# VHH binders against UPF0313 protein MJ1155: the designs that were tried, part 1

Every score and structure here is a prediction.

Target 1, 273 residues: UPF0313 protein MJ1155, of Methanocaldococcus jannaschii (q58555r285to557)
Amino acid sequence: GIVPVQFSVVTHRGCFGGCSFCSILHHQGKVIQNRSERSILKEIRKLLNHEDFKGVIQDIGAPTANMYRMGCKKGLADRCPKNCLYPEPCENLIINHKPLIKLYRKIRDIVGDDVRVYVRSGVRYDLIMYDEEYGEDYIKELSKYHVSGRLKVAPEHISKKVCKAIQKPDGRLFKKFLEKYREIAEKVGGIKEVLPYWLIAHPNCSIKEMIELAEFIHKNNCYSRQVQVFTPTPMTLSTTMYHTGINPITNEKVYVPYTYREKKIQKAICLYR
Structure headers, positions and changes below count from the first letter of each chain, unless a header shows other numbers; Kabat numbers aren't used for antibody chains.
F, E and O are the ipSAE of ESMFold2-Fast, ESMFold2 and OpenDDE, as the mean of both directions, binder to target and target to binder. V2 is 0.75 times the mean of E and O plus 0.25 times the DockQ between their complexes.
[cut] marks letters that were taken out.
Atom coordinates printed by the task and the answers are left out, and those that the model quotes come from them; centres of patches stay.

## First folded at step 1 (VHH)

Design b1 (framework vhh_h_nbbcii10_fgla)
Fold by ESMFold2-Fast, scan of step 1:
Structure b1 (fold): chain B 273 residues (1-273), chain A 126 residues (1-126)
Amino acid sequence: as target 1 above (273 residues)
Amino acid sequence: QVQLVESGGGLVQPGGSLRLSCAASGFTFSDYSSYALGWFRQAPGQGLEAVAAISGSGGSTYYADSVKGRFTISRDNSKNTLYLQMNSLRAEDTAVYYCAAVEDWTYGMEYEYDYWGQGTLVTVSS
């Protein structure tokens, strides 16, 4: 069919998140390749003059929107086997939202108040929490001007055991983010609603961990229908865990939910309100 | 701070080959480079023409129809150098060739480039 013309601008490419379900073959994918402000703003000016432009820029970002001008300050991202963010941010990792905030403000200045400019690419909430200097300013800018309905974030899970297998922060950090985001968004008259993306049936996720997730969701009012059932993908750490029952980084045995019945139960638990 | 220095130009007969080099300083060619690079030329008494370009984001290339299949743009990150391999040269390829850079992971039109070399002359004559 005919797809309506949608206008989006790419700011950068790459992601240094290092999640267990990302391909271990793509070292180059960890390097953030950034466009200049000049080229981004030039594209925006061209887009505003397009005959089919109806006053909405659907997305200004990349698959991980808030990695613009961030990365390893030693230039080792393509060679370093270490995870940049898990279990703690690497000391050599630049986490600074100031360049992105400045870019968003310049875009708003160019387009004016009649044009809506959204960030629909996923935002990594832990980068916001780790940025003590500009994290709050980023929340203010994002929630007030760039969220179309709900802020998309991918905590994946909250159980310590599952998040260790995924190599992402657990529910303690996500709870702190929810509290901070909602408070700041309320204060600036922005969008308070958060849309978490949940991953179920990952190695180390049993019904027990799903009950923990359900309790967390109810207690923190972070309901979502965005639930992905883990599916093995070639050349990933998670798929190695799935097939071997062992985490190759820790050499610990992992529980794996293989049956359709259990996956269905886990999904039902996640979606229950 | 950003400087580009071309070399490899000269006199060559029709059907011959030349390899142009562009040595960059003030920034590093790497998988981290935000600089797109290109080759442009200006024939005697004519305007500037885009010849070939390569993105900073890992290998997208552009070629003008007049050179496609004959010229190849490439870069060597270890030498911080951009190349233009020119084969099957024609009298119409006679021009001053310029190396150019723009702080952008995408390649662009000639007027998008911010940094330019001084040029190297290529003369194709029998």
Scores: ipSAE 0.000, ipTM 0.214, lowest interface PAE 13.1, mean pLDDT 84

Design b2 (framework vhh_h_nbbcii10_fgla)
Fold by ESMFold2-Fast, scan of step 1:
Structure b2 (fold): chain B 273 residues (1-273), chain A 131 residues (1-131)
Amino acid sequence: as target 1 above (273 residues)
Amino acid sequence: QVQLVESGGGLVQPGGSLRLSCAASGYTFSSESTYALGWFRQAPGQGLEAVAAISSSGGYTYYADSVKGRFTISRDNSKNTLYLQMNSLRAEDTAVYYCAAEYPSGFDTYYLSEAAYYDYWGQGTLVTVSS
């Protein structure tokens, strides 16, 4: 038969995260291209009048959801080779959740209390942690009104070695985020559950790093079945590490799990409960 | 419906002065609401530049380094009008000047210079400094 219509609204395109598994040839993808609020709200109003609309907007976002109206204040994102977020946020990077909070509130005002509006696109938790002005307010809005079951975040891994290879923060920042998110969500009567997405078998990830991840998951109660096995993609830093056994940024040797057997074992360790 | 209408632009000689006004309708300048008001400009062949901005409380202001000491931003809540007093004008100040206002959301912006945080924009008024 006919699959039920799902309603979603895209707010922007692009991602300045600079993860090692992103293509080194797609510099243009670092520029956030934002839709106007008028365009987004017009689409929302149109969805409300659709004959098949049943009171749920499945997603208001993009990969990554919380990059709307963020980016390089110098306008250099399309030509700057520097990573904007790793090993620490660039001083020229605008990290401000205020525009998203305002947009979410405007959407809720338009749709009313009988319509559920969700953010199911992944949220970058480090941007929340780096936003001292509006990060906590963003957690309040998100957890109270826009999380359908669990907050979707992509830490990828927690081991210092693996996160350095991926170019994302390690488990220290993610632990602080989990504590802060859960505390604020509880205070506002919102959804406390977090759904982390894990990446296994990336360069520098051995069974040792997977045991470290499993221990972290158990200790912080952040279990997930959302586990991706790293697969080399042409023209990425991660694929260069995969083929050469060397991190091109640091020139350090990296361990690479090549065998199907080891990848299967790593996945089993990640899913162990 | 919110409208911002700029006025007071025109031709002026270097060293002269102009006062720009921005009259708001459908939008109330109230100290009980949180929002920001600002002036942005776009010179011929260049991008949009923040000139001056003020928070709803008046507690925070922004001025571009190129205009500090020469331009003054102010507002009159009773007249629902934002002003930009421009003194010691230079040829480099030649631009279309836009009035901008933030949606009153309960948040005062700490990034007064960021155009992306302003929701309502006027049509612009041309300032030409002839030399």
Scores: ipSAE 0.000, ipTM 0.180, lowest interface PAE 14.6, mean pLDDT 85

Design b3 (framework vhh_h_nbbcii10_fgla)
Fold by ESMFold2-Fast, scan of step 1:
Structure b3 (fold): chain B 273 residues (1-273), chain A 132 residues (1-132)
Amino acid sequence: as target 1 above (273 residues)
Amino acid sequence: QVQLVESGGGLVQPGGSLRLSCAASGFTFDSYSTYSLGWFRQAPGQGLEAVAAISGSGGSTYYADSVKGRFTISRDNSKNTLYLQMNSLRAEDTAVYYCAAEGLYSPDYTFGESYEADYDYWGQGTLVTVSS
């Protein structure tokens, strides 16, 4: 059937996350291209007058919602081969949620209390944790006004070995984020529920790492059916690991779960309650 | 209170040069600042057009295609001043020029993707007339 019209507003394009499963050939995609606040607010005002608008803005953001007006302060993202966030945030990287908080508040002021404005695009929890000045204020704003059901985050995995291969923080930072987010959300009367997205069967992920993930999920009450099985994509570091059995960054041999049977077992372990 | 004050406008003949200055008060142009600074113009009967922008460190610049190779943006953090050096001026450059400051750094392409800026502070404007 026919689905109802849904309203969403894009704030920016691009992602500087540098995950191993992202294409290394599209370095232009690492540059954050931001819309002006005026342009975004103009679109908000326009959609309020649409005949099918029923008081909900489904999403305001991009696939990585909290990268708006962040990026390399030297303007080198389009030609720099360095990973901006792994294993540590680059000293030239601007991580500041103030523009996004300001934008969300202006939108709420324009639309009024009867209109719900959601961020349904995923957020990078590591950016929140690295923002010592505005990270907590961002959690307050987001959890109280902009989360529909559960906050979407993509830790992908928690095992140090797997997270090193995907070039994202391991479970230690994610656990700290869960504790901080839940505490702050509770204090402001916001949504405490977090929806993690898990990646299984990536290079370096064996049954052992999946048991570690299952134990983490149970201990931290972060259950999710959002489970993706790794599939090799051309021209990525993860696909190079998949084909060669070697991590090209470290020159370490990596385990690769090639068989359908093992992938099925890994998925079952991840979904076990 | 934060203020931006433009100066250096006036009448010039085609092919001439002019240098605009923008003095900031109430905040500082320093290496720890993420302020993006820019020049905008509005020609008679036209909308606002982005002309040039410079990052907080001065390491990145943006220019509109209409002024590339003719205009140069620069900043002097010790004097808290933004400059626009305008060379090879044309009648089409006649406009009121505005200095603007955004409290946070805007990477390359922020200005190029959308010519509308949400800059926090604006000057009163200075008139540039290119006429014989």
Scores: ipSAE 0.000, ipTM 0.170, lowest interface PAE 12.7, mean pLDDT 82

Design b4 (framework vhh_h_nbbcii10_fgla)
Fold by ESMFold2-Fast, scan of step 1:
Structure b4 (fold): chain B 273 residues (1-273), chain A 128 residues (1-128)
Amino acid sequence: as target 1 above (273 residues)
Amino acid sequence: QVQLVESGGGLVQPGGSLRLSCAASGFTFSDYSSYALGWFRQAPGQGLEAVAAISSSGGYTYYADSVKGRFTISRDNSKNTLYLQMNSLRAEDTAVYYCAAHYTDFGLSYEPSAYDYWGQGTLVTVSS
């Protein structure tokens, strides 16, 4: 068969999230490498002139879309062992969506109303919640102009025990985000649907924590088929927890679901409608 | 309340055939006239890979080199159903098969990250 070309533009690379399942080898990966607006807009103009371009830019982003021009204001990421976002955002962390909003608006101005520009790379909802000045404006821009189907976010889990082990916020912050996102999206006539990505069978996740997740999903109407079963990856904190049964950061004992049977049960609980 | 539900998986002998179906509810394949649809699979110990995809119009299709000439993807927008006809099955086709929907007015994608809605998967086992 004949396959038409898909068009996407990368804005940056790197991630300062510090999740426990991320490799501990690459502290330099915490520094965001940003492309200039000039470079990005030049690539956009090239796409518009491509003979196979039919009016959609599939993705303008990176694996964490809303980290563009954010990061440590002291440039210490390569020498700093601390997590920038967990359990609370570091005082030296720049969390400001204004540069990204301006970039999206410039892209829309260049391409015009007949071209759709989507952000399909995942968005960290906690960065939006921590940005008191521009977080709401970012939701408005995304939901009205850049969401294809559902907004992709990766809460991973909602249980305090699991979220502590993965080093992400728990369900309290995600619930606040869902309420805020849906309200703003409704007001601007944007896409209200959210696609959460769930991680199951991580250290500290038992059937009890999966029941908590299922109840949260039902109560907050945030169903998703995007469910990843934790698998140990070399040189990660999560894999250390898996092998030792201990969280090396806290020195607390962690439950580990080793059996294939329990992993299947956890997945079924997560996917239950 | 968006759902994709796969059916038709099971045990089959090498050289046999299966037809997978994917039924959508909570949205229509013609919503915004813009859903490209795909089949993805994950074999034991392997990553998620694209098997086949079909554009919103049905005019464009993609097939992985390993399945070209053996598998056929099709869609019925009036029934809100995606199909994968699998012929001449091999042991290497053993995998969990997922259907997925990708909102796009332009072409199709064989990148898993482009797809917005996913089914829960159906197991296909090819063994004697």
Scores: ipSAE 0.000, ipTM 0.086, lowest interface PAE 22.9, mean pLDDT 82

Design b5 (framework vhh_h_nbbcii10_fgla)
Fold by ESMFold2-Fast, scan of step 1:
Structure b5 (fold): chain B 273 residues (1-273), chain A 129 residues (1-129)
Amino acid sequence: as target 1 above (273 residues)
Amino acid sequence: QVQLVESGGGLVQPGGSLRLSCAASGYTFSSESTYALGWFRQAPGQGLEAVAAISGSGGSTYYADSVKGRFTISRDNSKNTLYLQMNSLRAEDTAVYYCAASDIYTFGEYMSEDQYDYWGQGTLVTVSS
């Protein structure tokens, strides 16, 4: 009869992703605010002694799980107007999964084999792909010990036009990630299943771009029911595109799917098997 | 590849002074970086305690309340060396002193041992008459 209390631990706050639809950058959320490893491990030990704890830590992370102790090495994130990741990683950006891998391993050492520790917060796959030294080790750790069903990733879309408007990598990098993740996860006996989150009806996304997405999904076996319809949020680049029909960064005209009918058709195309 | 080697420890009388040095190899000190450099100590029978830290970029310094006004942290980028000037030493300053360097940007948490990936072997400081 009783549903147990869910236990989760926040490692950090903030996101330097620079996505056009995200209002976090307008609210100065670009700087990653990290908890110390000691404070995280202290909270873990308290959770283990809680009377309602049933042997599962549901999430160790933040909305973007793999940004822990990453950021601008020159401390300019709160004043620099440059996008840190788009169209390619800034040379001053620290992309290093080593601190997070070390944290996960220390947590596993503390809790032991009888406690399951999951990362259910979304992971930015591009950070993994850009981390030449620790990206593969992060995949090994994550897939073997911390994925409960499917790895959550947010490619949003794969079309070059849509991803340019969103300011995220297109389907070429996501395809490379899927191949690398599945290969490494299989090799270590980890969870191979990936759960992509798709964004439809964003500026520059027409029926043509949705057909391109559907073809990609079928070709790469990455079907998902996690489909969000773009909704204008105040003070975002995407909302400016939505209202003006112009990308203010490039000064290019953008297509905008305004009608409920087209949004429903786009969603149906994305969910088609 | 990265080595930190402490020197300058030893026996000193209460009220005396010592200067510790930490020579780094395989790790380059740079004023353009936001990495941290710090001194930690472990007294007999006690846990690891942060003593002082200096930021890589701005040379901002941080001190434990127990040593404020008595200890000074500094660095020489040309010599790739970190220093700790210890004045007005007390018996409770007796400890093994470790220098430490961050592997990543510290985000202002300079007095936390978990910011530091590279550690020296330690140098013993004994304050006794």
Scores: ipSAE 0.000, ipTM 0.143, lowest interface PAE 17.1, mean pLDDT 84

Design b6 (framework vhh_h_nbbcii10_fgla)
Fold by ESMFold2-Fast, scan of step 1:
Structure b6 (fold): chain B 273 residues (1-273), chain A 129 residues (1-129)
Amino acid sequence: as target 1 above (273 residues)
Amino acid sequence: QVQLVESGGGLVQPGGSLRLSCAASGFTFDSYSTYSLGWFRQAPGQGLEAVAAISSSGGYTYYADSVKGRFTISRDNSKNTLYLQMNSLRAEDTAVYYCAAGWDESTYIGYLPEEYDYWGQGTLVTVSS
């Protein structure tokens, strides 16, 4: 049959996350390039008048949906050699969901109750947790109005050793996020279900770390079939670890699961129910 | 057409004071009061840096760590004018200072150049003995 036309709106470009496996060839830079609210709302109004529009905006966002109007308050992220988010958020990093909540509410006001507006791009749960002022309000808005099935988040892993190599928070922060998200979503009558994306076979991930992940998944009921096997990409920190067996930042030796057999075992452990 | 015009720059000795003004014109339907406003600067051989910002209502302000306690941002919506009072000036404050306006109907303030739609031409501030 005929596949229906899907409507999506891009709000911004760029990412200040600094994950070890992200290629510089695919980066749009560390400075977030934001569209104005006027240009976004103008596009929304055009979508409402399109002949094929059937009352659903599939996605409003970017690959990292909740970076809109966030970033370094000095505007120097592209000249700064340090990671903005790891191991702790930089003191010069503005993490504030208020502009995005405001945008979502304006879109809902323009489109009305008969139009569904979804965020199907992934969100960074760590940004929500680091936003003490608006993080909870963002969860309320998102879970009640903008999640169609399960909230997509990319913790990647939960082991301290693996998350350090990836340059993302470990399972302690993700567990706190799951508890907070589910509680708030329940209270507002929103969608409680979370869809985590897992990365396996990254440098420092052995069978031991995969057992740790499987135990975490079972204990916290965060099962997912969204499992990516690490693949080296040119000019990344992770690929340097993969080829050299050394973390170039720490100069420490790194375990690397080179064999296809071990990668298969790790994937099976991750998917085990 | 929206236009921002800075004034008040010049040469001043270390420890001195200057007051910068930004006069705005061309805003449609009295929209000036809906905009968040900011001051940015660019020192010789350096990138653009946020100095101070103020929300549409004037209720929220931002200051860069380097100027906190020395600079004060304020706005007069009835006169469509933004101000930056600069006290205890240092050689490191030498820069071209830009006035900027970003659209915001709420209390959010922008800290990034990308959040600002309209820019002035800049005014030079030189702090030298």
Scores: ipSAE 0.000, ipTM 0.150, lowest interface PAE 14.5, mean pLDDT 84

Design b7 (framework vhh_h_nbbcii10_fgla)
Fold by ESMFold2-Fast, scan of step 1:
Structure b7 (fold): chain B 273 residues (1-273), chain A 128 residues (1-128)
Amino acid sequence: as target 1 above (273 residues)
Amino acid sequence: QVQLVESGGGLVQPGGSLRLSCAASGFTFSDYSSYALGWFRQAPGQGLEAVAAISGSGGSTYYADSVKGRFTISRDNSKNTLYLQMNSLRAEDTAVYYCAADQGYDLPFESYTAYEYWGQGTLVTVSS
């Protein structure tokens, strides 16, 4: 066939985000398992010598890209009942982009200016906002060197009720991120465009919350065709909400959009320009 | 597929000794192995802590202050196995012990976030 060879490098595994749609049985997944810098750089050098290499490394990352060498300083991530990032970042959580910035710079030094190295795995914008020391430097590095078209971020939604159910920050923090990212990207001559990923039909998301999302998208010019319809999966808090109509963390009743008709309408609202 | 399997845990009296083993599959402990290997433990109701680690060549080791002089980490490349010899055991050594590995020479040995591969753990109980 006509499918070209794609070149990508995994930097780590795991995610401590604690979103309500993450499996509560995947305790080991909350511990970030990091590859060594030596191992990553060795793989980069091997890819550069490949016969089909055309000067682009499509992705250096993991789902989530900016969790490399972050985590609980007390090693509690896989057994602590507290969410590491929601509603506030835990005081025991190491949020530091310096190791990633250094890794990206070493990769650029090895490959040279004629090779493009992209981060196409999504980044968590809240980690950038919570990193007071290196967050801005991370934006500078990403926007100038590692974004191919648009920066991928997953706010999922912006409504306070929906984001509380998902256990992610609401639109207030995302708006602050958009403003800061665009400002810094402009200053360094980087890519200003952001590609948000939206989740619709999650528990507590009605037509009202979708109208709120559409208004936010228009006002903040953050249009995207990356829209996922919530699907219940076993052993998740979101699936418990889906089946019971109750948020087990807050004990509050939640609205659940069950019908195909409403899910189709929600998707249309999200995609409307 | 990389897999680590711990064994050798059990009940032991204070002052006693145990040897833990970690059998690796999916990769090999050669004389030139870049794999760093370590032992971590989690006591009941507490967090994960580093116990001991050894470099790929066996030349560099790390030990937590609480176990220094009592525990010895070693590797047998011919058997593809990591060991932790635990002597003069104390009640506070009671924990689930985990084996960990990563492809890298220059790891911060004491950081659990630095390791890519993990075993399922083996329970060590030190009591009368």
Scores: ipSAE 0.000, ipTM 0.096, lowest interface PAE 20.0, mean pLDDT 83

Design b8 (framework vhh_h_nbbcii10_fgla)
Fold by ESMFold2-Fast, scan of step 1:
Structure b8 (fold): chain B 273 residues (1-273), chain A 129 residues (1-129)
Amino acid sequence: as target 1 above (273 residues)
Amino acid sequence: QVQLVESGGGLVQPGGSLRLSCAASGYTFSSESTYALGWFRQAPGQGLEAVAAISSSGGYTYYADSVKGRFTISRDNSKNTLYLQMNSLRAEDTAVYYCAAPDYSEFYGTLTSDAYDYWGQGTLVTVSS
């Protein structure tokens, strides 16, 4: 069909998240390459004059949206193959939402109140939780001005066993985020609704872990139809676990849901209401 | 207003050395925030190429593979000046060299030109017999 032109602005490239199902990062992929504020604002001004512009900027971001001007302070020269965020954020990692908040505010100043400016790229909630100084201000800015319907976040799963295999925080941190986000969004008159993206049938995810996920979803009212079935791809830690039945980092045996029937059951459990 | 002024360019024989300087005004190199100062170059008929970058503390540096081991980036915060020491110069190093600085002092920095907001006018380096 006929689709209207969508306007989006990229702020940066790269990701230091180190998720196991993403391609193995070898130096280059972990350094955030940031656009200057001036170049971003110049593109925003250009978009406002486009003949097809109808008053909505669909996305100001990148995969991952909240990594703008963050990264390893040693990564300018030295690079390390270790995960920067798992199991704990590295002491050399700069997690500071202030530059991004400032950018969002400058964009709002340029476009005015009649233009809606959204962040639809996925936000890493753990970066918000780890930013003790600006995390709450980022939630205030984001929820009040930049969320279209529901805040998109990718916890992937909540089970300790599955999240260890994925190399992301488990449901305890996500629950704390949901509580904090909803409280702050309520106080500023922002959008409280969260849209989690769930990953099922990943190595270490059995029916037991899916029941755990379903209970978490129900208890915390974080229902979503954004459910992806894990598919092995070359050169990832998750695909190594899938083929070998072993986590190469921990050398522990890993459960793998190989069958179509089990994957179908896991998806049904995740979507059950 | 921020101004970056390059100097030290000129004609040099292959295998020779030059030291480029970038003097800044309206911009402090001893900022407490994480940011990277950079050198870029543009050879005749070519695009802009990243050469080197140095962190706010001076403790961390980047170099393009083409210059690694031959060029050294450094800074003197007391003089508010960025330097590029160029050794073992080759004909391929012939270019206009630009000093660059980011807008935010909190900026982490990269070797990508679109990460830099303030630019000098450039200084010509010619490597020939």
Scores: ipSAE 0.000, ipTM 0.216, lowest interface PAE 14.1, mean pLDDT 82

Design k1 (framework vhh_8k46_1)
Fold by ESMFold2-Fast, scan of step 1:
Structure k1 (fold): chain B 273 residues (1-273), chain A 124 residues (1-124)
Amino acid sequence: as target 1 above (273 residues)
Amino acid sequence: AVQLQASGGGFVQPGGSLRLSCAASGFTFSDYAMGWFRQAPGKEREFVSAISGSGDSTYYADSVKGRFTISRDNSKNTVYLQMNSLRAEDTATYYCAASLFGTYDLYPEQYDYWGQGTQVTVSS
């Protein structure tokens, strides 16, 4: 269909998440390259005067949206071999949502109440959970003013075995996030609905892990049609697992669902209501 | 026009004290958090201290905590930095900055207005 002109503003580039299937670290690196607040606000003002602007800024973010002004405080991101977030957040990692909250508030002040400003770039819920000082304030700001229908988050999976292969937290942290997000959003009159993105057929994901995921989805009411089937891409840890059947970080053998039939079954299980 | 005038820098021996002042004009001072930043030759601008718009909350970099005290006088539109037990590594140009929303920030880019700076040299 015919879609009106959409307006979005990029705040930064880069990602220190270290997800095994993601190529961002190979393309942009772990160093977050931040735009100045002045530059972002100048672009916002320019958008407000555009002839086709109809009162919606679709996205103020980047993949990942909540990494603005975060990163390694020792400046080692370009050469450090360690994952910054998995299995635990690095002691040298700055996780602070305050700069982003201030940016969102300045944008709202500039645009006023009649303009909708959304964050449609996915957020990392683990960064919110690890930020003891501003995590809750970020949920308040985001849920009340910047969520378009449902909050986009990418847990990918919940099984310990699958999440270890992906290098993301397992379902225990995601469940805690869902409870905390829903509680705070309810309290401030914000959007409580969460849109999880699921990844199936990744190395270590068998039918057993998909049944575990389906049970988690039903128990926690986090249904989603956003289901991606893993596809190997060059220069990723996940693609190495896919081709070798071995996790090079742990040196453990991994199960790999190679067949189209199995991938279809996994997708059906994920979408089961 | 908005203006921030930093002053009080100078030459001092290790262990000495200096008091920096930053006089503000052209905006509602009490609505802005005030910060002090410093920059030594060949180094990036680093956070030193900040104070909320009301003056009720203060923040310090670990390197200066216990030695420096930030304060403000909203009736005089002035923020102060009392620097005690000065060390050679405190040698830098010190900048004052103002940030809207009445709370501190650690990042230079989050400050709306900046002073011209005042030089502090700690040497024997």
Scores: ipSAE 0.000, ipTM 0.145, lowest interface PAE 17.9, mean pLDDT 85

